# Ledger of designs, part 22: VHH binders against O-phospho-L-seryl-tRNA:Cys-tRNA synthase 1

Target 1, 364 residues: O-phospho-L-seryl-tRNA:Cys-tRNA synthase 1, of Archaeoglobus fulgidus (o30207)
Amino acid sequence: DFINIDPLQTGGKLTEEARQALLEWGDGYSVCDFCTTGRLDEIKTPPIHDFIHNQLPKFLGCDVARVTNGAREAKFAVMHSLAKKDAWVVMDENCHYSSYVAAERAGLNIALVPKTDYPDYAITPENFAQTIEETKKRGEVVLALITYPDGNYGNLPDVKKIAKVCSEYDVPLLVNGAYAIGRMPVSLKEIGADFIVGSGHKSMAASGPIGVMGMKEEWAEIVLRRSEKYKNKEVELLGCTARGATIITLMASFPHVRERIKRWDEEVEKARRFAAEMEKLGIKQLGDNPHNHDLMFFHAEVLYEISKKAKGGRFFLYRELKSRKIHGIKPGLTRYFKLSTYGLSDEEVDYVLNAFKEIIEKYS
Below, E stands for the ipSAE of ESMFold2; O stands for the ipSAE of OpenDDE; V2 stands for 0.75 times the mean of E and O plus 0.25 times the DockQ between their complexes.

## First folded at step 9 (VHH; framework vhh_surovatamig_d1)

Design a5 (from q12 with D31S K52E E57Y K58T Y100T S101E D102S L103Y Y104W; at its last look DockQ between E and O 0.19; V2 from the best seeds 0.00; counts 0 for: pae E 16.3 > 2, placed apart)
Fold by ESMFold2, look of step 9:
Structure a5 (fold): chain B 364 residues (1-364), chain A 121 residues (1-121)
Amino acid sequence: as target 1 above (364 residues)
Amino acid sequence: EVQLVESGGGLVQPGGSLRLSCAASGFTFSSYSMSWVRQAPGKGLEWVADIEQDGSYTDYVDSVKGRFTISRDNAKKSLYLQMNSLRAEDTAVYYCARDTESYWEGSFDYRGQGTLVTVSS
């Protein structure tokens, strides 16, 4: 039917197993039929307990895991649990807006680690270190956050070096892996960070909103603190989190997701081939070079110049792609756009590449 | 910090004219294409016009072609929209926008606070 190249959609397509599980368990609180303790993570049928306490920690490479209502709620839980009056969080300038607003909601002051110039827009360990050092002169830095990869350029910063920097300054590190967990191999322990979050609906073939959160054991008492009155409820999570469709589809897709990350090198090579062919058309790939993720950002001066002359102006690219049954680039974008090749067959990649070639030839 | 400050809006009769201005600061104005966008009551944003960095190219949504003129003065770091033959359907909050280099949410990465244009008898 239609080829979708929107980075938001390419990692979240449900498996057939997830579709069937949704039919059985899709009632909004259906998993609670077997709950006897008032805790989601203690439900053994369906096997939520095993998923949260055994499968997820192994997959994330962490000691303790939970599910949340999207990665944004996991980030807020970590930030709020560590927040103090007048304290700071240090986060990369390529961060998703939800990281920034989560910090604001937690009452934290924010210091942004600057990205490098066009065309790379990279977050370097050196800039991270400099920002932490300068911010410590202004107040207590309770947390650092790194986006891995970012949702604009698809850059994968050197998170191992960044984690080492944070450790040397005694600052815990949160890795925002919303476009990584479920697409590529990633391990909190191997990175050396303190927290990791992922998005089920962006990257783990789940119906959303659902997120995953992993941490070192030492943080569990703080982040997962219990209510004084409702002693089985975790305050930062507002008790139970994902129920029904979201957690059931995540669990049902999980065996597939665990296996597909082993083929990540194939996805990277496919993205690099796509970018190389786009470069031959005069469409420059920005960010990391060589590129290391399926999410790509392009500077397409040739398409911008065409938009000055084409009927429909800046909307010509959207209309031309739609007529070829390609979705995912927003209306009005010509000069700069992002896309993802994740999960596309080689035939679908070739079809999209040929579409760009034909469009350029049509107006040249 | 990037700032875009619109002015020149107001109440005007049908057939009348207004000139909108946008004062830009906090970035190299001459390095960016600029646009005007508008939002009518209860509707989404609509692109109205854009202009290249050096003013060599302009484009307009069909509904305003021949009535509106976008211009810029890079020395004054200012963007303008001359609006002639105004109609009731031009009633909206008008925003000055910097064209995106890297912001995924469409063609614009910064937008001012807007100036209200009301076309009414």
Scores: ipSAE 0.000, ipTM 0.237, lowest interface PAE 16.3, mean pLDDT 89
Fold by OpenDDE, look of step 9:
Structure a5 (fold): chain B 364 residues (1-364), chain A 121 residues (1-121)
Amino acid sequence: as target 1 above (364 residues)
Amino acid sequence: EVQLVESGGGLVQPGGSLRLSCAASGFTFSSYSMSWVRQAPGKGLEWVADIEQDGSYTDYVDSVKGRFTISRDNAKKSLYLQMNSLRAEDTAVYYCARDTESYWEGSFDYRGQGTLVTVSS
């Protein structure tokens, strides 16, 4: 009965179909009863094969797709498969920590594309090009990664131009679409990327952990290489990946997910309206402006000042919102916080806005 | 300049107690939430405890709940960590940290040099 504005959760709430499917297929190996080949992606009952080989590639705009145990596993799989001694990956400074640690785990050197300054924090094609060029002087760049959008500010880089830049330098591009795939229209082919990854539990209304991975056909032999001993098993996927509650809920929610992305413009408008109203309260939306994503980051000096004197200190905002049945702002945050309006009704948006207004007035 | 200086670390036997102190200067101490964080050998930085500006609220990592107590004296610009019933797994360098309530830059903008706590029989 709470309004949830946590960006991590707004796109991941299970559909009713997924909840029902969960009850039926909740056991971790429940989908394996009719596995005849030892490959998850080849299971026909339930129709996992059709999902992975037909529906998902179409949805992602890619040639070959897989399901993984989160976007982070997919990123690592790609990085690890492309890793060479003393090789480099170039990724945006707004990257998720999982992108960074995946690179570390893969043994790659990391070069970060710098973000612009307050208040934009943008990743530009120009800076991307410069970073690639400079990094190439230091060693071989085997991969570039762009976060689309980033999870800090909800910025949407010009991913098409970035893809062109990468192509010009002969560097394959991986798009981290953890906050895109399942929320908004996105296509690997339209972008011109080599890889694309998404999060099922973040943005595709599935039980976690689960992710999706898409790639061009030419990369399949590398990333999806098979074991020498176990000839049917794909090494980077450790054989089988998501095969219980995660895959079944992903599939169950997928029809809904395909439909809701068609309403993306409405979600953007909702976010923009929210940001505009917050600005009237003296709370500034940072990053892209106008904003183009439901994930928003705010600078709220007014709330920070309140926190210096309010009962409960820095936790006053969390407590005030909680008392109003609003969930999603991390406890202790007042000056800077992110939220998402994804999936909220107009009435809910107004309710949340009014809550902020009332809170500010209460402490004024 | 913001300065945080930790003290009170040392060698202690399992089940023993230590009290860490942090002296703050260079900023309005009473305007900031403060934290203790620690780094065990070969491990990453771990949050241990938080205290609000006025001390009205405290929070702890689960593994230290009931054993550690964070407190502060704003008049003395000091932060404290009373550590009781110490365990081997508590061995770490402990840092005093100023909380900025920043999301993207992390929770802390300043951290002291740290004080080593070694719990060993």
Scores: ipSAE 0.008, ipTM 0.275, lowest interface PAE 9.4, mean pLDDT 92
ESMFold2 (binder alone), look of step 9: mean pLDDT 82; pTM 0.839

Design a6 (from q09 with T50D S52E S100T G101E; at its last look DockQ between E and O 0.15; V2 from the best seeds 0.00; counts 0 for: pae E 12.1 > 2, placed apart)
Fold by ESMFold2, look of step 9:
Structure a6 (fold): chain B 364 residues (1-364), chain A 119 residues (1-119)
Amino acid sequence: as target 1 above (364 residues)
Amino acid sequence: EVQLVESGGGLVQPGGSLRLSCAASGFTFSSYAMSWVRQAPGKGLEWVADIESSGSETDYVDSVKGRFTISRDNAKKSLYLQMNSLRAEDTAVYYCARDTESWEGFDYRGQGTLVTVSS
């Protein structure tokens, strides 16, 4: 009915298979009915064991995988496992707030890799290297984190070069792929990093909160360490994690998600066409150019100037889009906004573009 | 810098009338659309009426259409709300607002003016 262009929703829309699985398994702890080991990842009916130990590692390009209650919990588990008194984490300035607060919760000092200036706001391997080098003069750097892509501009930094930089400094790298895993092909092994995390509810067509975590085998004993008293329980996972509707929807959507990432080049082409047409309307796309992700951020001076004069003021854009059945730009935004074209047909993209054109013409 | 000063509120009987005024300073008033918004006791802000920068277009929330009239005098840098056929449900603090991109929504530079409709 509505065309939804909210980046938070375009990769998280449930499949029909997930909707049905929710009805069958969505009661409380129903996945635990045939648990014989006391570990979520060992349950064979429903086939959580196969999903976590076979399907996810292949999908993430890693040795060991787990499911968590959101990507934020996965980031915290890695950070907390590596944390030491007075140690540092180096992370990009475009990071999601949950990366920063996870580091604070883990008791880590934080060094931010500066982004470049308007209009690119990029995280460069050079700035990453410089920040690691400076921070090592202040204390031990136990982890680096790169957001790939960031949720502000949709920038995809040169993560392979950043991984090489981190390796040269002997700093493990965590890739925050919350807007990548489930939307585009990503492989921890191809990147050359140590940890990768993803968001099931942002990008894997799952009901949240749910996340995925992958790592090299060498890190499993540290991150997945066992309780002293409850020897089958993994400390960072508090024994078990997602135990209901969230993991069931993630699993049910997974075959669809695995196939849809193969069409990523089509999604990038659509995003680039959308951005190019917006530029013709005087609406500037910020961040990477050429753009390489479905999440786009725009500077729309023309819409801001209209908002100063038109009745409805700053809400005029929201009202005009809603009247055309377009959802996803928050009420009150005009000058700056983000959106996503992920999963839209070419006809839907054209409809949204025409809506912006008509709105500008109406107020010219 | 920017100032908006509301006045004209008071106590009125149901069915009565009241005229609110807003004096603007510190910006080019004629370049901005202006709004009246209100906040009833214990409720959030509600948009009431808007007027385009030249005064040529107006709009109203359905509950006040035909009863309230927004107007402006750009030479005097003033915004007005004529409120007729007042109802108890119109009781609120009324704010004069300039549109902005801030999270707060409207640029509420004044303290508001209280309108109470009661027998």
Scores: ipSAE 0.000, ipTM 0.281, lowest interface PAE 12.1, mean pLDDT 89
Fold by OpenDDE, look of step 9:
Structure a6 (fold): chain B 364 residues (1-364), chain A 119 residues (1-119)
Amino acid sequence: as target 1 above (364 residues)
Amino acid sequence: EVQLVESGGGLVQPGGSLRLSCAASGFTFSSYAMSWVRQAPGKGLEWVADIESSGSETDYVDSVKGRFTISRDNAKKSLYLQMNSLRAEDTAVYYCARDTESWEGFDYRGQGTLVTVSS
């Protein structure tokens, strides 16, 4: 009964179909009843095979796809497959911590592409090129990673140009689309990337953990190599990945997800409207301007100042919003916070905006 | 440049007391919430206590409630942690950290001071 504006949750709410499916297939190994080959992606009942081999590749604009236990597993699988001794991965400074940790786990050296300064925090193709060039002087660069959008600011870098840059340097590109796939139209082929990963539980209305991985055909033999002992098992996937509640809800929600991405322009407009109204309250939207994603990052000095005097201190905002049945701003945040308007009605957007207005007035 | 310098750590017996200090410079100290965090051997970073910019509000991790007191002197740009009834489990490197009250949490942290509680 709350309005949820948490970017981590707005794209991940289960559809009614998914909730019903969850009740039916909630047992962890329920999807394995008719597994005849020992491969998750080959199960026909439920139609996991069709989803992974036909629907998902089309949706991602890739040649080969898999489901994983989150986007983080997919990123690690790619990094680990491509890792060499003393090799480097180049990734944007706005990368998710899981991208960084995946690289560490894979034994890769990490070079970060610097973001621009306040208020834009942008990742530019130029800086990307420079970082690759500089890093190549230090060692072999086996992979580049771009976060699209980043989960901090909701910035959408020019991924096509970045892909071109990577190609020019003969570096494969992985697009982290954890906040894109399932929210907005995204295509690996259109971007010109080698890999693309997404989050089912963030952006595809599925139970977590679950992710998706797409790649060009040429990479399948490397990333999806099979075990020497277990010839049917893909090593990087540890044989089988997401099964049970995660995969079944992903599939159940998928028709809705395919439909909602067609209304992306409406979501962008909604976000822009929200940002514009917040600005009237003295709360600045940072990052891309105009903004092109539902995930927004705000600088709210007015709220920060209030927090210095308000009962409850830095937690006053959370409490005020909670009392108004608004969820999504983390407790303790006042000066800087992110939120998402994804899936909100116009009335809900107005309600949230009015809440901020009332809160500011209350403490003025 | 933002600097945080911790002091006051040392060896103490169980049940003993220590008072940690942090000297802040390079920023408007009174404008920021501050925290103490600690890292025990083999463990990750743990939040211990925080205090809002004016000093009017404080909070503590449950394990130290009633034993530790966080305070600050904005005029002296100093943060303090009074630690009473120390336990072996309190053994850690203690860090002073600037709290941005943002999604990033702490943006600056000192080099730390070691507190060892042992008989």
Scores: ipSAE 0.007, ipTM 0.278, lowest interface PAE 10.0, mean pLDDT 93
ESMFold2 (binder alone), look of step 9: mean pLDDT 83; pTM 0.839

## First folded at step 11 (VHH; framework vhh_surovatamig_d1)

Design c1 (from q09 with S31D S54D; at its last look DockQ between E and O 0.14; V2 from the best seeds 0.00; counts 0 for: pae E 13.1 > 2, placed apart)
Fold by ESMFold2, look of step 11:
Structure c1 (fold): chain B 364 residues (1-364), chain A 119 residues (1-119)
Amino acid sequence: as target 1 above (364 residues)
Amino acid sequence: EVQLVESGGGLVQPGGSLRLSCAASGFTFSDYAMSWVRQAPGKGLEWVATISSDGSETDYVDSVKGRFTISRDNAKKSLYLQMNSLRAEDTAVYYCARDSGSWEGFDYRGQGTLVTVSS
C-alpha cells in the first residue's frame, strides 16, 4: 500500500461508515423525498435536521449552522450577504484563491493583509489592524477574513487577537477553517469571530464538494434571508444546498471526526518530530516554528541541487518517492513542496523520513 | 558555456506539420529535463511541453495534447518538438529551455525559432 502525504487528501479519507452510506444514498437527490417544508435542513429522516441544528452548531461552537456546496460557496454567501456598493473586504495574503474569487464575485474591493518575509510568512494581528485602518480611509470595510490555517505553510495565526482587532474596528470576522474543522478542535465562540467555514472533503472525511458554515445568531437574518416569492427558501443558499451523497457521507463520518479531533495534540507532536528530522537532512520547514499543524511546507535546497545532476531532473524526487510507495508530492517539485503527516503511524513517518535520507545519500 | 540553438521553424498552412529541433551544448544534456516554451505576437511566454531527462515522462499544455510530441536524443544532445495539425493560434516564437527544477522558471533558454501558421 502507498503512504499518502497529500494535505488535500489526508483529512478527507472516507470512513467505512461513509462508504456504506454512499452505496445506500448515492442515487441523485435521494434525501429530498423526505422534505416536508421545502427546506433540506428540516428533513428528519435521515436526520439532517438534528445534524444541522443540533450536532453541527455544538461542533463548531456557534449559534447557527448550515451545509453548503463546498467551503467556497459558504464564503461567498457571507460575502454577498454583506456586500454594498464600493465596500471592502480585508483578507490575509495567505488566503485560498477561492476567498479572493468569492470576494470578486460578490462585487467587493479587496485589501490584502501582508504576510511577513521568508521563512515565517506569518499573518500578524498588527498587520491586520494596520490594513483595516488604512482600508477604512478608502471605504466601508464590511468583512474581514482570516485563513486558519493557510493551505501553503500550515500557519495558525493568532485568531483570538485578530478577532479582538476586528471587533474594535466594528468589522465582522470570517474564519476560513477548511484545514482545521474536522482535523483539530476549533470553536467560533472561543475565537470570538462572527463566521466560521469548513471543508467536508478536505477535513471532515466526506465525499465532496461539501462545506459547513457557522455564525453568531445576530447574523442569521442577513446571511439566511428568505426569498420574497419562495418564503421558506434562503436566498444566499439558492434555497437548498448539498444533497445526496455529499451530505450523507458527511453525516456518516461525523461521529468518527468528532472523536479524532480530540487527538490533535498527537498530530502536532508527530508533525514537529517529522519537521525536526527533515531539518537534520538540510530540509528547512517554513512557516510557524515550532509548527502547530499537520500541513508543512519545506525549502529543500539540497534536493534542488541534486535535481540539476540527477537522471529525471526535477522529476527525480517524484520518481524516487513513488518507487518507495510514497504518494502526495506534486511531480516536478524539488526545491519547495508541502506535505501532511495527518493520520500516519509513527512507523509510516519513520519510513517517509528514511526515504528522504536514502534519496539524499544516493545522490551524494 | 550553456548554449541552446533552435531550428526548424517556418511558414506552414493550417493543418500542416513542422518538426522543431534544439541543439544543446555546454552542459550534460542527459542530466536535465527540457521544455518547449512559446511566445505569440504581443503575448507573454507560454509553457508548451516538458520531457524528463531520460525521456520516460512527458507533459503538455492542454491546447496541444494529441497534436504535439516532445522527444529527445541524449546521444545527440538534441531536443525535438513534432507539431502536427497546426492551427493559426500556434503561431509563435518557440524556445527550448532547460528546466530549473521548479515550475516558476527556466535557468537557460535559446534565442528561439519562428513558427507562422497562415493560409
Scores: ipSAE 0.000, ipTM 0.263, lowest interface PAE 13.1, mean pLDDT 89
Fold by OpenDDE, look of step 11:
Structure c1 (fold): chain B 364 residues (1-364), chain A 119 residues (1-119)
Amino acid sequence: as target 1 above (364 residues)
Amino acid sequence: EVQLVESGGGLVQPGGSLRLSCAASGFTFSDYAMSWVRQAPGKGLEWVATISSDGSETDYVDSVKGRFTISRDNAKKSLYLQMNSLRAEDTAVYYCARDSGSWEGFDYRGQGTLVTVSS
């Protein structure tokens, strides 16, 4: 009965349908009993084929889609398929560690697009262009990656302009939408990107690990190339991906997920309201302002000052929030922290705000 | 290079005690809060305890309160976890972790030491 404001979890809570599906399909290989062709995406009962080939592409605004064992696997699949000796990937400095590690694993050199300074921490199309240009002097750039939004600040970069920049330099663009797909409307085609990846367990109300991958048709023959020995198996997907409770819960939650993204404006308004009220308490929301995402990063100097004298020291905030049945802020954090208001009711939002207010008052 | 090396793990009977140690190097130890985290078989990583940079403040996961004590010696660049009244559910690999002091949480973690509580 805790209020959860952890960005990692707010979009991943299972729907009731998913919970019921989990009970039925909990065994890891339960779906495999219905696999007649050796391909997950070809299973018709349950309707995985329809989901992967019809519903998901439409949802992602792409031509070809797959499910993966998390967004990280999808990113790696794309990077690995495009990797060449001494080649480079250009990605934003706000990238998730899994993007960076995927590039390393793929044997790519990495160039980071710098973020702007406090308080914005923005990734700009201009800096993106400059980084691509400079990197091209060092070697072939085979891919660009933009995090949309980033998981640090919840910033939404201008992905359309970034896509145009990438196009001008003839660099394909991968959009990491781990905190977007399933939360907000996102379209690969509208952005003008070549690839898009999402997280089912983070943002699509599914059991993890599971991710989604979308691409333009022209990339399918490369990324989804088949094994020489096993002609029906896609190499970058290691022949088969999410084939247990993960895919079933993803599908079960999908109708709800498809609907809730239509209420994105309400989520944005909720976040902005929350940030505005926090500001009144002397807690500053950093990043995009006005903010356009439920994930927010805060600078709370007032809480930091309290931590210097409060019983429990830097742990006072964690304890105070926990005692009020609020979960999501890590122990020891006071000065800087991130949270999400996604999925919270207005009453819950008010409750959390009042909690912060009461805490500050208590120690004033 | 930042290094965290855990030691002290082993097999112990329920109700027994162990003391874990972590040797830190490659950074100013006294500038960082430090934590213990653990991973039980088949479970995810769980936070266990944190101690402030100067050792003045500590916090614990509820399940270990009253049983575990986190401490540090900044002169020796060492972190400790005294574990008393051990239970089967305490069985896990225990990791020493550096607290970044920011929203990033832990930025470095050791290789871990295995604690097995079994009769």
Scores: ipSAE 0.017, ipTM 0.297, lowest interface PAE 7.6, mean pLDDT 93
ESMFold2 (binder alone), look of step 11: mean pLDDT 85; pTM 0.858

